# VH-VL binders against SWR1-complex protein 7 (SWC7): the designs that were tried, part 18

Target 1, 125 residues: SWR1-complex protein 7 (SWC7), of Kluyveromyces lactis (q6cpf9)
Amino acid sequence: MSTQNDSIALLLLQITLYHQQELAHADSSLSLDELLVEPIVDNTVVEKFTSHSMVQIYAPELAPLNIRSIKGLISDLFTNTNIQEPKNLITLANHYYSERLNYLQEEKIPELIQQMKDEYRKLAE
Short names: E, the ipSAE of ESMFold2; O, the ipSAE of OpenDDE; V2, 0.75 times the mean of E and O plus 0.25 times the DockQ between their complexes.

## First folded at step 10 (VH-VL; framework fv_enfortumab)

Design z01 (from y03 with heavy chain H108Y; at its last look DockQ between E and O 0.78; V2 from the best seeds 0.58)
Fold by OpenDDE, look of step 10:
Structure z01 (fold): chain C 125 residues (1-125), chain A 126 residues (1-126), chain B 107 residues (1-107)
Amino acid sequence: as target 1 above (125 residues)
Amino acid sequence: EVQLVESGGGLVQPGGSLRLSCAASGFTFSSYSMNWVRQAPGKGLEWVSYISSDSDYIYYADSVKGRFTISRDNAKNSLSLQMNSLRDEDTAVYYCARESTSVTGWLYEYYGMDVWGQGTTVTVSS
Amino acid sequence: DIQMTQSPSSVSASVGDRVTITCRASQGIRSWLAWYQQKPGKAPKFLIYKASSLQSGVPSRFSGSGSGTDFTLTISSLQPEDFATYYCQQANRYPYTFGGGTKVEIK
């Protein structure tokens, strides 16, 4: 998965996670611990995700997705993400956050630094 | 300085309507969930309503459900409470209160209400 | 709804006294309990969150304990500025609910 996809995955997980927390507070019959493993994905999650500026700008192909597709994406994240710890919305979010952080530290920031150095060299000539 | 200032309180007859406002300053209002809490004269605190930072989640106490409407304008740093079909038992000081925030970024924890306004008085009487 | 039963409703104490206030929830609320202090004519002040965590700026003589259904607020040595009404509040479920309050007054 590309770095851009990692950011989108993280966003989806964050939106879904926040939704579970609100649902658990609103409904005494729901357990947050269970929802973290088997989250409820409804139109609220779909609308928040597909209308998000990050999706519209960086992943416009995901904007028209319906609830089934969003459920599929979340399911795929649970199935295909390789982590050592038990999988839930929190551990998955942590994973993709770490991936994003690693990209910034190991690739993006060094690239920017190099660009700055090159620009300064040009100015010095 | 972090501050909340309520306004809009007053005297109203039973069945009447009133709109309360809460002006926020000193913090990023759009990042915080907000609450209304009221206190009848000589009584304890009663939670009235909750609204999330993005307004996607709204909850009401049963005592006001169907009569009160909470809303917010993040661009204006404003919280509102539209109160319709007012009753004598709605007489109270109304406070707006900010939810405490978590810095974890992943799990939102409900710590309580860390910032309060000084309240605005609503009196319902014939 | 979760009912919060606070006791005592009032307590008379002197400066320097140890004051203990209890709050019982009608069902388990884990550690999602907050304590507030309110003085006459003033808004409530946030004291403790997550049952035992002290809010920044609150004196260390205040402490909270408990989990599940039984909770306690303790003032180890009552100061003149501590005479007020105290409320517990559960944040485990909507609707949020408060205890009935405990008035700490001068003996």
Scores: ipSAE 0.460, ipTM 0.834, lowest interface PAE 1.1, mean pLDDT 93
Fold by ESMFold2, look of step 10:
Structure z01 (fold): chain C 125 residues (1-125), chain A 126 residues (1-126), chain B 107 residues (1-107)
Amino acid sequence: as target 1 above (125 residues)
Amino acid sequence: EVQLVESGGGLVQPGGSLRLSCAASGFTFSSYSMNWVRQAPGKGLEWVSYISSDSDYIYYADSVKGRFTISRDNAKNSLSLQMNSLRDEDTAVYYCARESTSVTGWLYEYYGMDVWGQGTTVTVSS
Amino acid sequence: DIQMTQSPSSVSASVGDRVTITCRASQGIRSWLAWYQQKPGKAPKFLIYKASSLQSGVPSRFSGSGSGTDFTLTISSLQPEDFATYYCQQANRYPYTFGGGTKVEIK
């Protein structure tokens, strides 16, 4: 199982990253630096991800996934994401955020500008 | 205006129960984590409990674990503290406090409690 | 749990004086320290976060410094409204813990 949408991948990374922060904040035996490389994935991560409106609307096939499958998706992100920096939850999140920003700059914003030009021409008729 | 108002304090005998409420207004309550903090007469501040904005993360001071339950109702903009098996040591003014948090990069930073109610008094005495 | 120790427990000072309050953590808390002001019968007021950052609306005569285990709150020129009890609080880990307080009294 895999996440193909950059926004869905970013969501999973953000939920997982926040969870590590809370675990380390509550338990002094846990190191955030270590958790960023080898995150703890439990039912809290699974429930927050699979119940999220973005998943329900844009990736409903992921909503019924169990903890083993969600761990697999996170493992896939570590294995399959090509970046120069050492891989951790932060550098992976930076990557998918940058890919989303590039999409907005190169594709979505120009598309919206053209739609606005078309609406302006229509109003002038 | 951002405001927190506690209620539900009173006099209770040891072993009794009491439920405190905190009404929030002037901000998006569902976006903030919340705390209870107490202050015994003539003493300093003691953190009691924390609840995240979505209720997924809940923590207690050791002195109240198993006896107190924090909860929230985001639809009603309310925070609650159910206090059971009350002891003389629980006598205090109880404050509702809003967590101040920021995100730097992808990391949440915990700043402390930026908005406080005026408190409600709980007295546990036989 | 992280113990927070404040000193002094009280200070007698005059308007215009420079007042320094110290706070020591039993283990490293990086810069995750807050300061609060509390007047009698009132709730605490948030003054400083991240050891040195001033909360909005707090007068510039208040400043904080420190990192690791040793922190200070300084009032550069004490005003009548500054007579209060001051508390530090670590935000590095649960449970959040407060210092014992420092009462600033008029001399």
Scores: ipSAE 0.579, ipTM 0.832, lowest interface PAE 1.8, mean pLDDT 91
ESMFold2 (binder alone), look of step 10: mean pLDDT 91; pTM 0.934

Design z02 (from y03 with heavy chain S102K; at its last look DockQ between E and O 0.92; V2 from the best seeds 0.70)
Fold by OpenDDE, look of step 10:
Structure z02 (fold): chain C 125 residues (1-125), chain A 126 residues (1-126), chain B 107 residues (1-107)
Amino acid sequence: as target 1 above (125 residues)
Amino acid sequence: EVQLVESGGGLVQPGGSLRLSCAASGFTFSSYSMNWVRQAPGKGLEWVSYISSDSDYIYYADSVKGRFTISRDNAKNSLSLQMNSLRDEDTAVYYCARESTKVTGWLHEYYGMDVWGQGTTVTVSS
Amino acid sequence: DIQMTQSPSSVSASVGDRVTITCRASQGIRSWLAWYQQKPGKAPKFLIYKASSLQSGVPSRFSGSGSGTDFTLTISSLQPEDFATYYCQQANRYPYTFGGGTKVEIK
């Protein structure tokens, strides 16, 4: 997955995770531990995700997705993400956060540093 | 200074309506969930309603469901409570209260209501 | 709904006394309990969260303990400014619910 996709995946996981916490807090029949593994995805999650500025700007192709498609995306994250820990919304979020961090540290920051060096060299000439 | 200021209280007849407002200042209002809590004369505290920072999650006490509507305008740092079909038992001082929420890792923890307004008095009487 | 029962409803005490207030939940609320102090004509003040954590600025003579269903607020040495009504509140589930309050008054 691209860095951009990792950020979008992380956003989806964060929105979904927060939703589970609110649901569990509102309904005593729901267990947060269970919801972290089998989350409830409803129109609230869909609306929050598809209307988010990050999605609209960086992944506009995801903006028109319906609830079935969003459920599919979340399911794919659970199925296709390769992590050593048991898979749940928290461990998945950790994974994609780590991927984003690695990209920033290993690629984006060095690139910016190089650009700065080049500009300084030009100024020194 | 972090501050909440309620307004809109007054005297109203049973069956009447009233709109309360809460003005927030000194903090990023849009980052906090808010509550309404009321206190009848000489009585204890009663939670009335909750609204999340983004308004996506709203909850009411059973005693006010269907009659009260909580809302917020983050651009104006304002919280509102529309009260319809008012009853004598709705007579109380109404407080707006900020929810203290901390994020630990990916988990949101709700600690309590750390900031309160001075309250506004609602009196329902014939 | 989760019912919160406070005891006693009132207590007469003197400056320097140790005061203990109890709060019982009708079902397990883990550690999601807060304590508030309210003086006449004033809004409640946030004292303790998560059963035992002191809010910033709260004197150390206040302490909270308990988990599950039984909780306790303790004032180790009552000061003149501590005469007030105290409320517990569960934050484990909506709807939020408060205890009936405990009035700490001068003996």
Scores: ipSAE 0.630, ipTM 0.867, lowest interface PAE 1.0, mean pLDDT 94
Fold by ESMFold2, look of step 10:
Structure z02 (fold): chain C 125 residues (1-125), chain A 126 residues (1-126), chain B 107 residues (1-107)
Amino acid sequence: as target 1 above (125 residues)
Amino acid sequence: EVQLVESGGGLVQPGGSLRLSCAASGFTFSSYSMNWVRQAPGKGLEWVSYISSDSDYIYYADSVKGRFTISRDNAKNSLSLQMNSLRDEDTAVYYCARESTKVTGWLHEYYGMDVWGQGTTVTVSS
Amino acid sequence: DIQMTQSPSSVSASVGDRVTITCRASQGIRSWLAWYQQKPGKAPKFLIYKASSLQSGVPSRFSGSGSGTDFTLTISSLQPEDFATYYCQQANRYPYTFGGGTKVEIK
C-alpha cells in the first residue's frame, strides 16, 4: 500500500479517535471502550478530515466526500485491515503507523542517503 | 516567558453584556486548548468554559450555557468570552487558563490547567 | 457532574509541620486529579497533576497520592510561603469541578 494511502488512513483514524475521546469526556452515558469499536461519525469528523491539508494536497478526490462516504471509509478500514489484534481505532491506528514507519526505514531513508552520496560524488568530480 | 493577560472586566447592570479578552504570549497558542475559570468574591473556583485548540470542541458550565460564548483567534493569539444577559451571580474574577494535555498511545491525557492569567474583575450590580 | 469534596476547610499550622488535606470525588476519576495553590489576590498556581506528578518548579515537599475517589495533598514540612488556599480539581470529564478549598494558615 502506498505511503499516501497509509498516511491518509492514519489521519482519518486519528481524527475519529480524538472525536470519540471528546464525546466520552463530555457525556457520561458514552463509553470510550465501546466508541473505539463503533465510533460516532458526525459533521465534526467529516469537516476536520476533508479540510485537512494532507487530504487537500495528497488525496484531493476525498475533499468533497459527504458523511455517508466518510462513514464508508471508516467501515472499510475495520473490514479490510488485516491484523491479529482485536480491531478498534487504536489497534488500526497502530497498524497504519507501523506501515508508515516501515516504509520510512526500509525505503525512504535509504533513498535519501543514496541521493546524498550521489550528490557528493558529483561535487568531487 | 509564558504569559496570559486578561482584560475587559468592569461594572455592568444585570442584563448587560461584556466581552473579556485574553492575550497569550511565549508559547504556541494554536497548539493548546483553553479554559475560562471564575471566582466569586470570597468563594472558590468555578470552571466556566473550554475551547479546543482548533475551536472544534466547545463546552460550557450549565450556569452560563446560552448566555456566554467562548471563541479564539489563533492568528492574534487571543481568547475571548462574550458574556450576555449578565446576572448578579456572574460577579467574579475571571481567569483564562491553558489546558495541559499529553498524548499517550493515541489517547489524550487531561492534566488540568498549567498556566493562568492574573484575572479580570466583572461586577454585576444595580 | 462530579462533585469534589475537600476537607478540612481550614487548618492552622506552624512552620515545619506536616500538613495533609483530602479530596473526595463523587464518582471514580481514576488518577485525573490536579492540585492548585492560591494566595490572596493572585491566580491559582498548578502544583500536581495526575494525582501524584509534581509540576516542574514545585518544591519536593509537596506530594500527592490517591486514585479512584480518594486523594491527598501533603506538605511534608510547611514553609512560610506555603500559607495559602489549596484546591483540588478533577480532569476526568466536563464540566471540570473544583473542591471547596483548604485554607492553610499560621497557628
Scores: ipSAE 0.619, ipTM 0.845, lowest interface PAE 1.6, mean pLDDT 91
ESMFold2 (binder alone), look of step 10: mean pLDDT 91; pTM 0.929

Design z03 (from y03 with heavy chain S33N; at its last fold request DockQ between E and O 0.89; V2 from the best seeds 0.78)
Fold by OpenDDE, fold request of step 13:
Structure z03 (fold): chain C 125 residues (1-125), chain A 126 residues (1-126), chain B 107 residues (1-107)
Amino acid sequence: as target 1 above (125 residues)
Amino acid sequence: EVQLVESGGGLVQPGGSLRLSCAASGFTFSSYNMNWVRQAPGKGLEWVSYISSDSDYIYYADSVKGRFTISRDNAKNSLSLQMNSLRDEDTAVYYCARESTSVTGWLHEYYGMDVWGQGTTVTVSS
Amino acid sequence: DIQMTQSPSSVSASVGDRVTITCRASQGIRSWLAWYQQKPGKAPKFLIYKASSLQSGVPSRFSGSGSGTDFTLTISSLQPEDFATYYCQQANRYPYTFGGGTKVEIK
């Protein structure tokens, strides 16, 4: 997946994860540990994700998605993400967070530093 | 200074309605979950309602469910409680209270309520 | 719902005394227990969270202990400003529930 897709995936995982926590907090019949593996995806998750500015700006094609499609995205993350740990919302979030961090440290920040240096040289001439 | 200020309390007849407001200042209101807690005269504390920072999650005590409505306006740093079909047993001082939370890894921890307003008095009487 | 049983309902003590208040939950709440202090005509003050963690600014003479269902608030040496009503509250799940309160009075 592209770096931008990683950010979107992380956002979806964060939204879904928080949702599970709230549900477990409200319903004693629900186990957070179980929900981390088999999360509940409903209209709350869909609305929060599709209306998020990050999605609307960087992935507008995801804005019109419905519950079924969002469930599909989450399922895809569970099935196609390559990690060593058992897969749950936390381990998946850790993975995509790490991917984002690596991109920032190895690609984005160095690029910005170089651009800054180039501009400084131009101004000094 | 972190502060919550309730308003809107008063005397109302049974079956009447009131709207309470809570004005927040000194902190990023939109980042915090909020609660209403009430205290009848000479009695203990009773949790009334909860609303998440983004309003996506709302919960009520059974005693007020279907009659009270919690809402917030993050742009105005305000919390509200619409109280309908008021009963004598709703007589109390009503506090708005900020939820204290932390994040451990990806999980949110809920600690209680770290900031309280001074309260506003609601009296339901014929 | 989780019922919180607080005891005693009232305690008479003198300045310098050690005061212990107990809170029992009807089911396991792990460490998600908070303590509050309330003085007459004032809003509750947040004292302790997660059973034993002192809120910032709270004097060290206050301490909390316990896990699961049984919890205690201890004031090691009661000060004049500590005469008040204390409440426990479970933060394990909604609905939040409070203990009945313990009034610490002057002997």
Scores: ipSAE 0.832, ipTM 0.919, lowest interface PAE 0.6, mean pLDDT 95
Fold by ESMFold2, fold request of step 13:
Formats: sequence, C-alpha cells, structure tokens
Structure z03 (fold): chain C 125 residues (1-125), chain A 126 residues (1-126), chain B 107 residues (1-107)
Amino acid sequence: as target 1 above (125 residues)
Amino acid sequence: EVQLVESGGGLVQPGGSLRLSCAASGFTFSSYNMNWVRQAPGKGLEWVSYISSDSDYIYYADSVKGRFTISRDNAKNSLSLQMNSLRDEDTAVYYCARESTSVTGWLHEYYGMDVWGQGTTVTVSS
Amino acid sequence: DIQMTQSPSSVSASVGDRVTITCRASQGIRSWLAWYQQKPGKAPKFLIYKASSLQSGVPSRFSGSGSGTDFTLTISSLQPEDFATYYCQQANRYPYTFGGGTKVEIK
C-alpha cells in the first residue's frame, strides 16, 4: 500500500505484537507462539493505536475507531497481506517494514538527493 | 551521568502509609521501563513492582499487590511507589531500578536492571 | 513463580582463586538470567545479562554460562575488590525473582 498505509499498518502490528509479549510474560497460561498467530486485541491495543501521534496526525480517520474496527484492521492484515512465509505478527511486521524500507531507499531518498543536488547547482552558479 | 535518587523513606507504624519517589536524570526517562526492588535487613533482593515506559503495563509482587501502587510522571522524570497498609515485613531498603531491554526481530528482550539508586529505608514498627 | 536457588550461600577464597557460583531455576528460563554484585551498604551492580553477556565496564575475569535451568557465574582470578554478595535474577517472566545470594569473602 502507500507509505502512510505501510507505516500505519506497521505501527498497529508493533503495538499488537508487544501487547502479546507482555500478556505472555505476565501469564504462564498464554503461549506467545499461539498469540502471534491469533492475537488478543483488547482496549489496551485500541487505546495505544488510536491515541498514537502518527495516527492522530497522519491517519486521523482511524482515531475514532472502536475495538471491533481495530480487530477488523488486524484481521484484514492477516487475510490480505501476500507473503510467502506462514503469517504471524512477526512475518507481517517484517513485510511492512521491508515495504517501507524499499520505498525510502528506492524512491524517496533518491528524490530528495536530486532536489538537494539541484539546489546545490543553483548555489554554485 | 545516569542517576536514580530515591526519597520518602522513614519510620511508620503498621497499617500506615508512605510514598516513595525516585528522581531520574542523565537519560531519557520516558524511554525506559522501571522497577522497585527491596531488600530487608540482612536478606536478599525482592522484586516489588514494574511499570512500562508508557505506564500501560504495571505488575506487582503478590506480597504487595493491592497495597502498593506504582506510578510515573514522565514530564517530571519521576517514579513513585505509594505504600498503604504497611506491615512489619515491608521493612527494607527500597531501590528504584531502570530496566535494560533490547529489541530483536520485533521481540523485546528483558535483560535485567542496569541502573540502580542507592535506596531509601522504610522501617515499619510500632 | 520461578524460584531461583543459588549455591553456595557463602565462600571464602584467596586472591587469585577461581570462584564458581551456581544458580538453578525451578523451570526453564532459556538464557534470560542476570547476575548482580552487591557490596555492603551499596546498591547492586549489573554484571551479566542473557546468562553470558558482560555489562560494559565489567572486568573480563567475570564470566557467565548456562541455559535452561542451570547457570554459573565464574570469577577466574579473584581480586580483593570482588568481595561482595552475588545474586542471580531470572528475567524470563513476571514476577522477576532473585536467588538467595552468595557471599564471597576474601581470605
């Protein structure tokens, strides 16, 4: 998706993933391996995501979403993301990180460098 | 210079209350998870409580659960421990401690506590 | 809760001796074990994390090993400044728990 969508998807995955780790770290009856595939999404995840400055600034339409909608976004990430590895929070996060990195390296940074080179050339004239 | 300085210890009667504070300096306090650890006279170390950098995750040892409340104010670089219904067995030196962590492959790794204050003494006696 | 058992409870040794302290967890903690040094009247000092990684500034005579349930701290050549009590701590799950400590005394 777009760079904003990839960054916002990665944020949601990171918040969700860390939450699973904390749940498993605090409760010996929970398996992190299972939670990575079928995460628990509760109000902690929802509040952290919807109140995050990246969401407030770059995806404000997501800020009023309720828990059902946030669960839906996570489910959509599992369903719609095309990757070769078995899907879990880690492999999904790797995917969106790679997409963001590729955009920065192949498109955005070269564009900025060219703009800076053009300004440098103007100053040298 | 990374520092943690506890304050608020003292003598208190059983059933009483006391609030400990920990002032942090020399590092970005809001980026670190924090702990309270105590040590009774002549005894070993006992973990008391934990609070995540954003306060979203808070845990207590069973021995203090329901009586102690950990909190933090990231704007003031301050960690607090409100202690209610104090008992004789709560007598200890109380340390605040900074957690050391890392992230590997999106997973947080918990290393232990790399920075400690010098402690504040709480004595519970009649 | 994961119980941590340290052995021995104390040891007297001479400068230059090799000292080994053991720590056993009541259940597997992978390699998530820390070691601390505490001198009388002072706060604990972080020595080792992840069972075998030395914290910055810790002398190379200190080493840690182990995984699962059995861990060791070794001081390869004891120095006078190594007089202290040493604690292990598991970081695998809340509540964090410490071993009972090992007091190392220089003869």
Scores: ipSAE 0.651, ipTM 0.851, lowest interface PAE 1.5, mean pLDDT 92
ESMFold2, look of step 10: ipSAE 0.632; ipTM 0.845
ESMFold2 (binder alone), look of step 10: mean pLDDT 90; pTM 0.923
OpenDDE, look of step 10: ipSAE 0.805; ipTM 0.912
ESMFold2, look of step 11: ipSAE 0.563; ipTM 0.829
ESMFold2 (binder alone), look of step 11: mean pLDDT 91; pTM 0.927
OpenDDE, look of step 11: ipSAE 0.817; ipTM 0.917
ESMFold2, fold request of step 13: ipSAE 0.622, 0.648; ipTM 0.848, 0.847
ESMFold2 (binder alone), fold request of step 13: mean pLDDT 90, 90, 90; pTM 0.919, 0.922, 0.926
OpenDDE, fold request of step 13: ipSAE 0.759, 0.792; ipTM 0.902, 0.911

Design z04 (from y03 with light chain N92D; at its last look DockQ between E and O 0.02; V2 from the best seeds 0.00; counts 0 for: pae O 6.4 > 2, placed apart)
Fold by OpenDDE, look of step 10:
Structure z04 (fold): chain C 125 residues (1-125), chain A 126 residues (1-126), chain B 107 residues (1-107)
Amino acid sequence: as target 1 above (125 residues)
Amino acid sequence: EVQLVESGGGLVQPGGSLRLSCAASGFTFSSYSMNWVRQAPGKGLEWVSYISSDSDYIYYADSVKGRFTISRDNAKNSLSLQMNSLRDEDTAVYYCARESTSVTGWLHEYYGMDVWGQGTTVTVSS
Amino acid sequence: DIQMTQSPSSVSASVGDRVTITCRASQGIRSWLAWYQQKPGKAPKFLIYKASSLQSGVPSRFSGSGSGTDFTLTISSLQPEDFATYYCQQADRYPYTFGGGTKVEIK
């Protein structure tokens, strides 16, 4: 999966996770632990995700998805993500966050440093 | 027997209004999302509108958005389509169709429109 | 919107023939595709969901395949009652959209 796709996946997981936390906070009859494994995905999640600038700019093809397809995407993340820990919204989000962080540290930051060096070299000539 | 029966079709002038109804029987109406689908004479199927079981989610085709309003009364097992500002291109047989879904845990799956009414004819003409 | 393109628009066939209808989506819809059969003056009949799952009561000679953008409905051995118009429909996103239809006619 591309770094862009990882970012979109992370966003979806974070929005979903936040929503579960809000629901559990608002209703004491809801178990957060259960929601982390079987999250409630409603129009709030769909609207927040599809209207997000990151989605609009980098994944506009996801903007018109219906709620079932959003649930499907989340389900796919549960199914297809390879982690050693038991799968829930937190462990999945942590995984994609880690992937993003690794990309920044191992590729993006070094690239920027190199660009800076190149620019400096040009200025020194 | 699971059944949907449309009514309310008729002849109307351009700019006029019409209200279609769909009566459901033989199943728990309040548990199912519903759709309106239309078919112009000699043409293919065109999705018109969707409404979830609890009416929390409603969607329209761009061709009818702002002019048509879908609603439901679960207590009366009834689906409605208020059509305003009717145009010639709205001429069609209008079907109500039940959307079949399955819930596996937290995942809702779409199957298809498994039950259809016989349709009601709307003709927009001067 | 997702455009669904069916081909052919019509096909002439005989009883016993293998008939194949193709539906192509303008963009990926995963497996959120249904097939319907419609006879003149009648409402559509639900045949297949999730691209390849056969609705209860539908004869096994009907089958669906495909994922992503390309889908196929196959009638392995056409029967007299199968002469009709067939439509594909995507439900990956709103608005729902139908293919233009394929009329299966008697040769």
Scores: ipSAE 0.029, ipTM 0.669, lowest interface PAE 6.4, mean pLDDT 91
Fold by ESMFold2, look of step 10:
Structure z04 (fold): chain C 125 residues (1-125), chain A 126 residues (1-126), chain B 107 residues (1-107)
Amino acid sequence: as target 1 above (125 residues)
Amino acid sequence: EVQLVESGGGLVQPGGSLRLSCAASGFTFSSYSMNWVRQAPGKGLEWVSYISSDSDYIYYADSVKGRFTISRDNAKNSLSLQMNSLRDEDTAVYYCARESTSVTGWLHEYYGMDVWGQGTTVTVSS
Amino acid sequence: DIQMTQSPSSVSASVGDRVTITCRASQGIRSWLAWYQQKPGKAPKFLIYKASSLQSGVPSRFSGSGSGTDFTLTISSLQPEDFATYYCQQADRYPYTFGGGTKVEIK
């Protein structure tokens, strides 16, 4: 199942990335550089993602997904995300972080500012 | 004030068991990875075990693997070490220690152990 | 596992002396090395992280250097409170390992 929310995509990428670091930190035969491109996705990643409050609240349809479906979501992020940099967990995370930041800067914050201006103007009348 | 307090040490015979506890206060315990480190009388420091803040990553020194079990209860701010099949060479002062880490970009950096308890003594003797 | 070899095992020194302690890793650990001070009957105290960064509250007479496999702790002017045992520890990978310690004592 595809992720439709940039924040949910970023969460999955962050959980997956941290997992690769811990695996490589514990096992010197594992190459972090290779894991960044072809990550190991196991039940630790799945349980952390599906039980996360952000998923439970904002994407509850993803909470019952199994390991096969979560691997599919990660594969979709690699395949379908259009960036100019070589794709790995870090460059994909940067992309979705930037997309979320742009949303906040261009849409959400201006909307809230306008709402505050409207409330202030009504109070001043 | 940031504090770690160990308890549960004592005298046991070889083959016996003990459970050590570490009570944490003055910081958000659930945000930190934790370690057990021991020191035999007159000897240096030896790392024993590690547990991540969420308990998903657990590691042991080879000398204790299969005999010791690290665990934590984040609701009670408590770290534990269950020690089974104790041997003479397990005699030591046992410290709990807080992992210090930071994140640079997306990558974690491991600094060492910045907060230590005063230790609890385990003596394994027939 | 990464063996940490610390030298010397002991140093006899006077107040005001410069003391240098060496730590060598059996494999590269980049800069992920910590230094600890331990006084008799007390827990270790965190001094230096990332080979050369001073922990908050540590006097500036302590300094660390090195990367890769060879590391040094220097006390530029030894004070009475600095007589203790010092340990290095690699934090590059599990299992974490410590040097054998260097006891700094009064000459």
Scores: ipSAE 0.426, ipTM 0.795, lowest interface PAE 2.5, mean pLDDT 90
ESMFold2 (binder alone), look of step 10: mean pLDDT 91; pTM 0.929

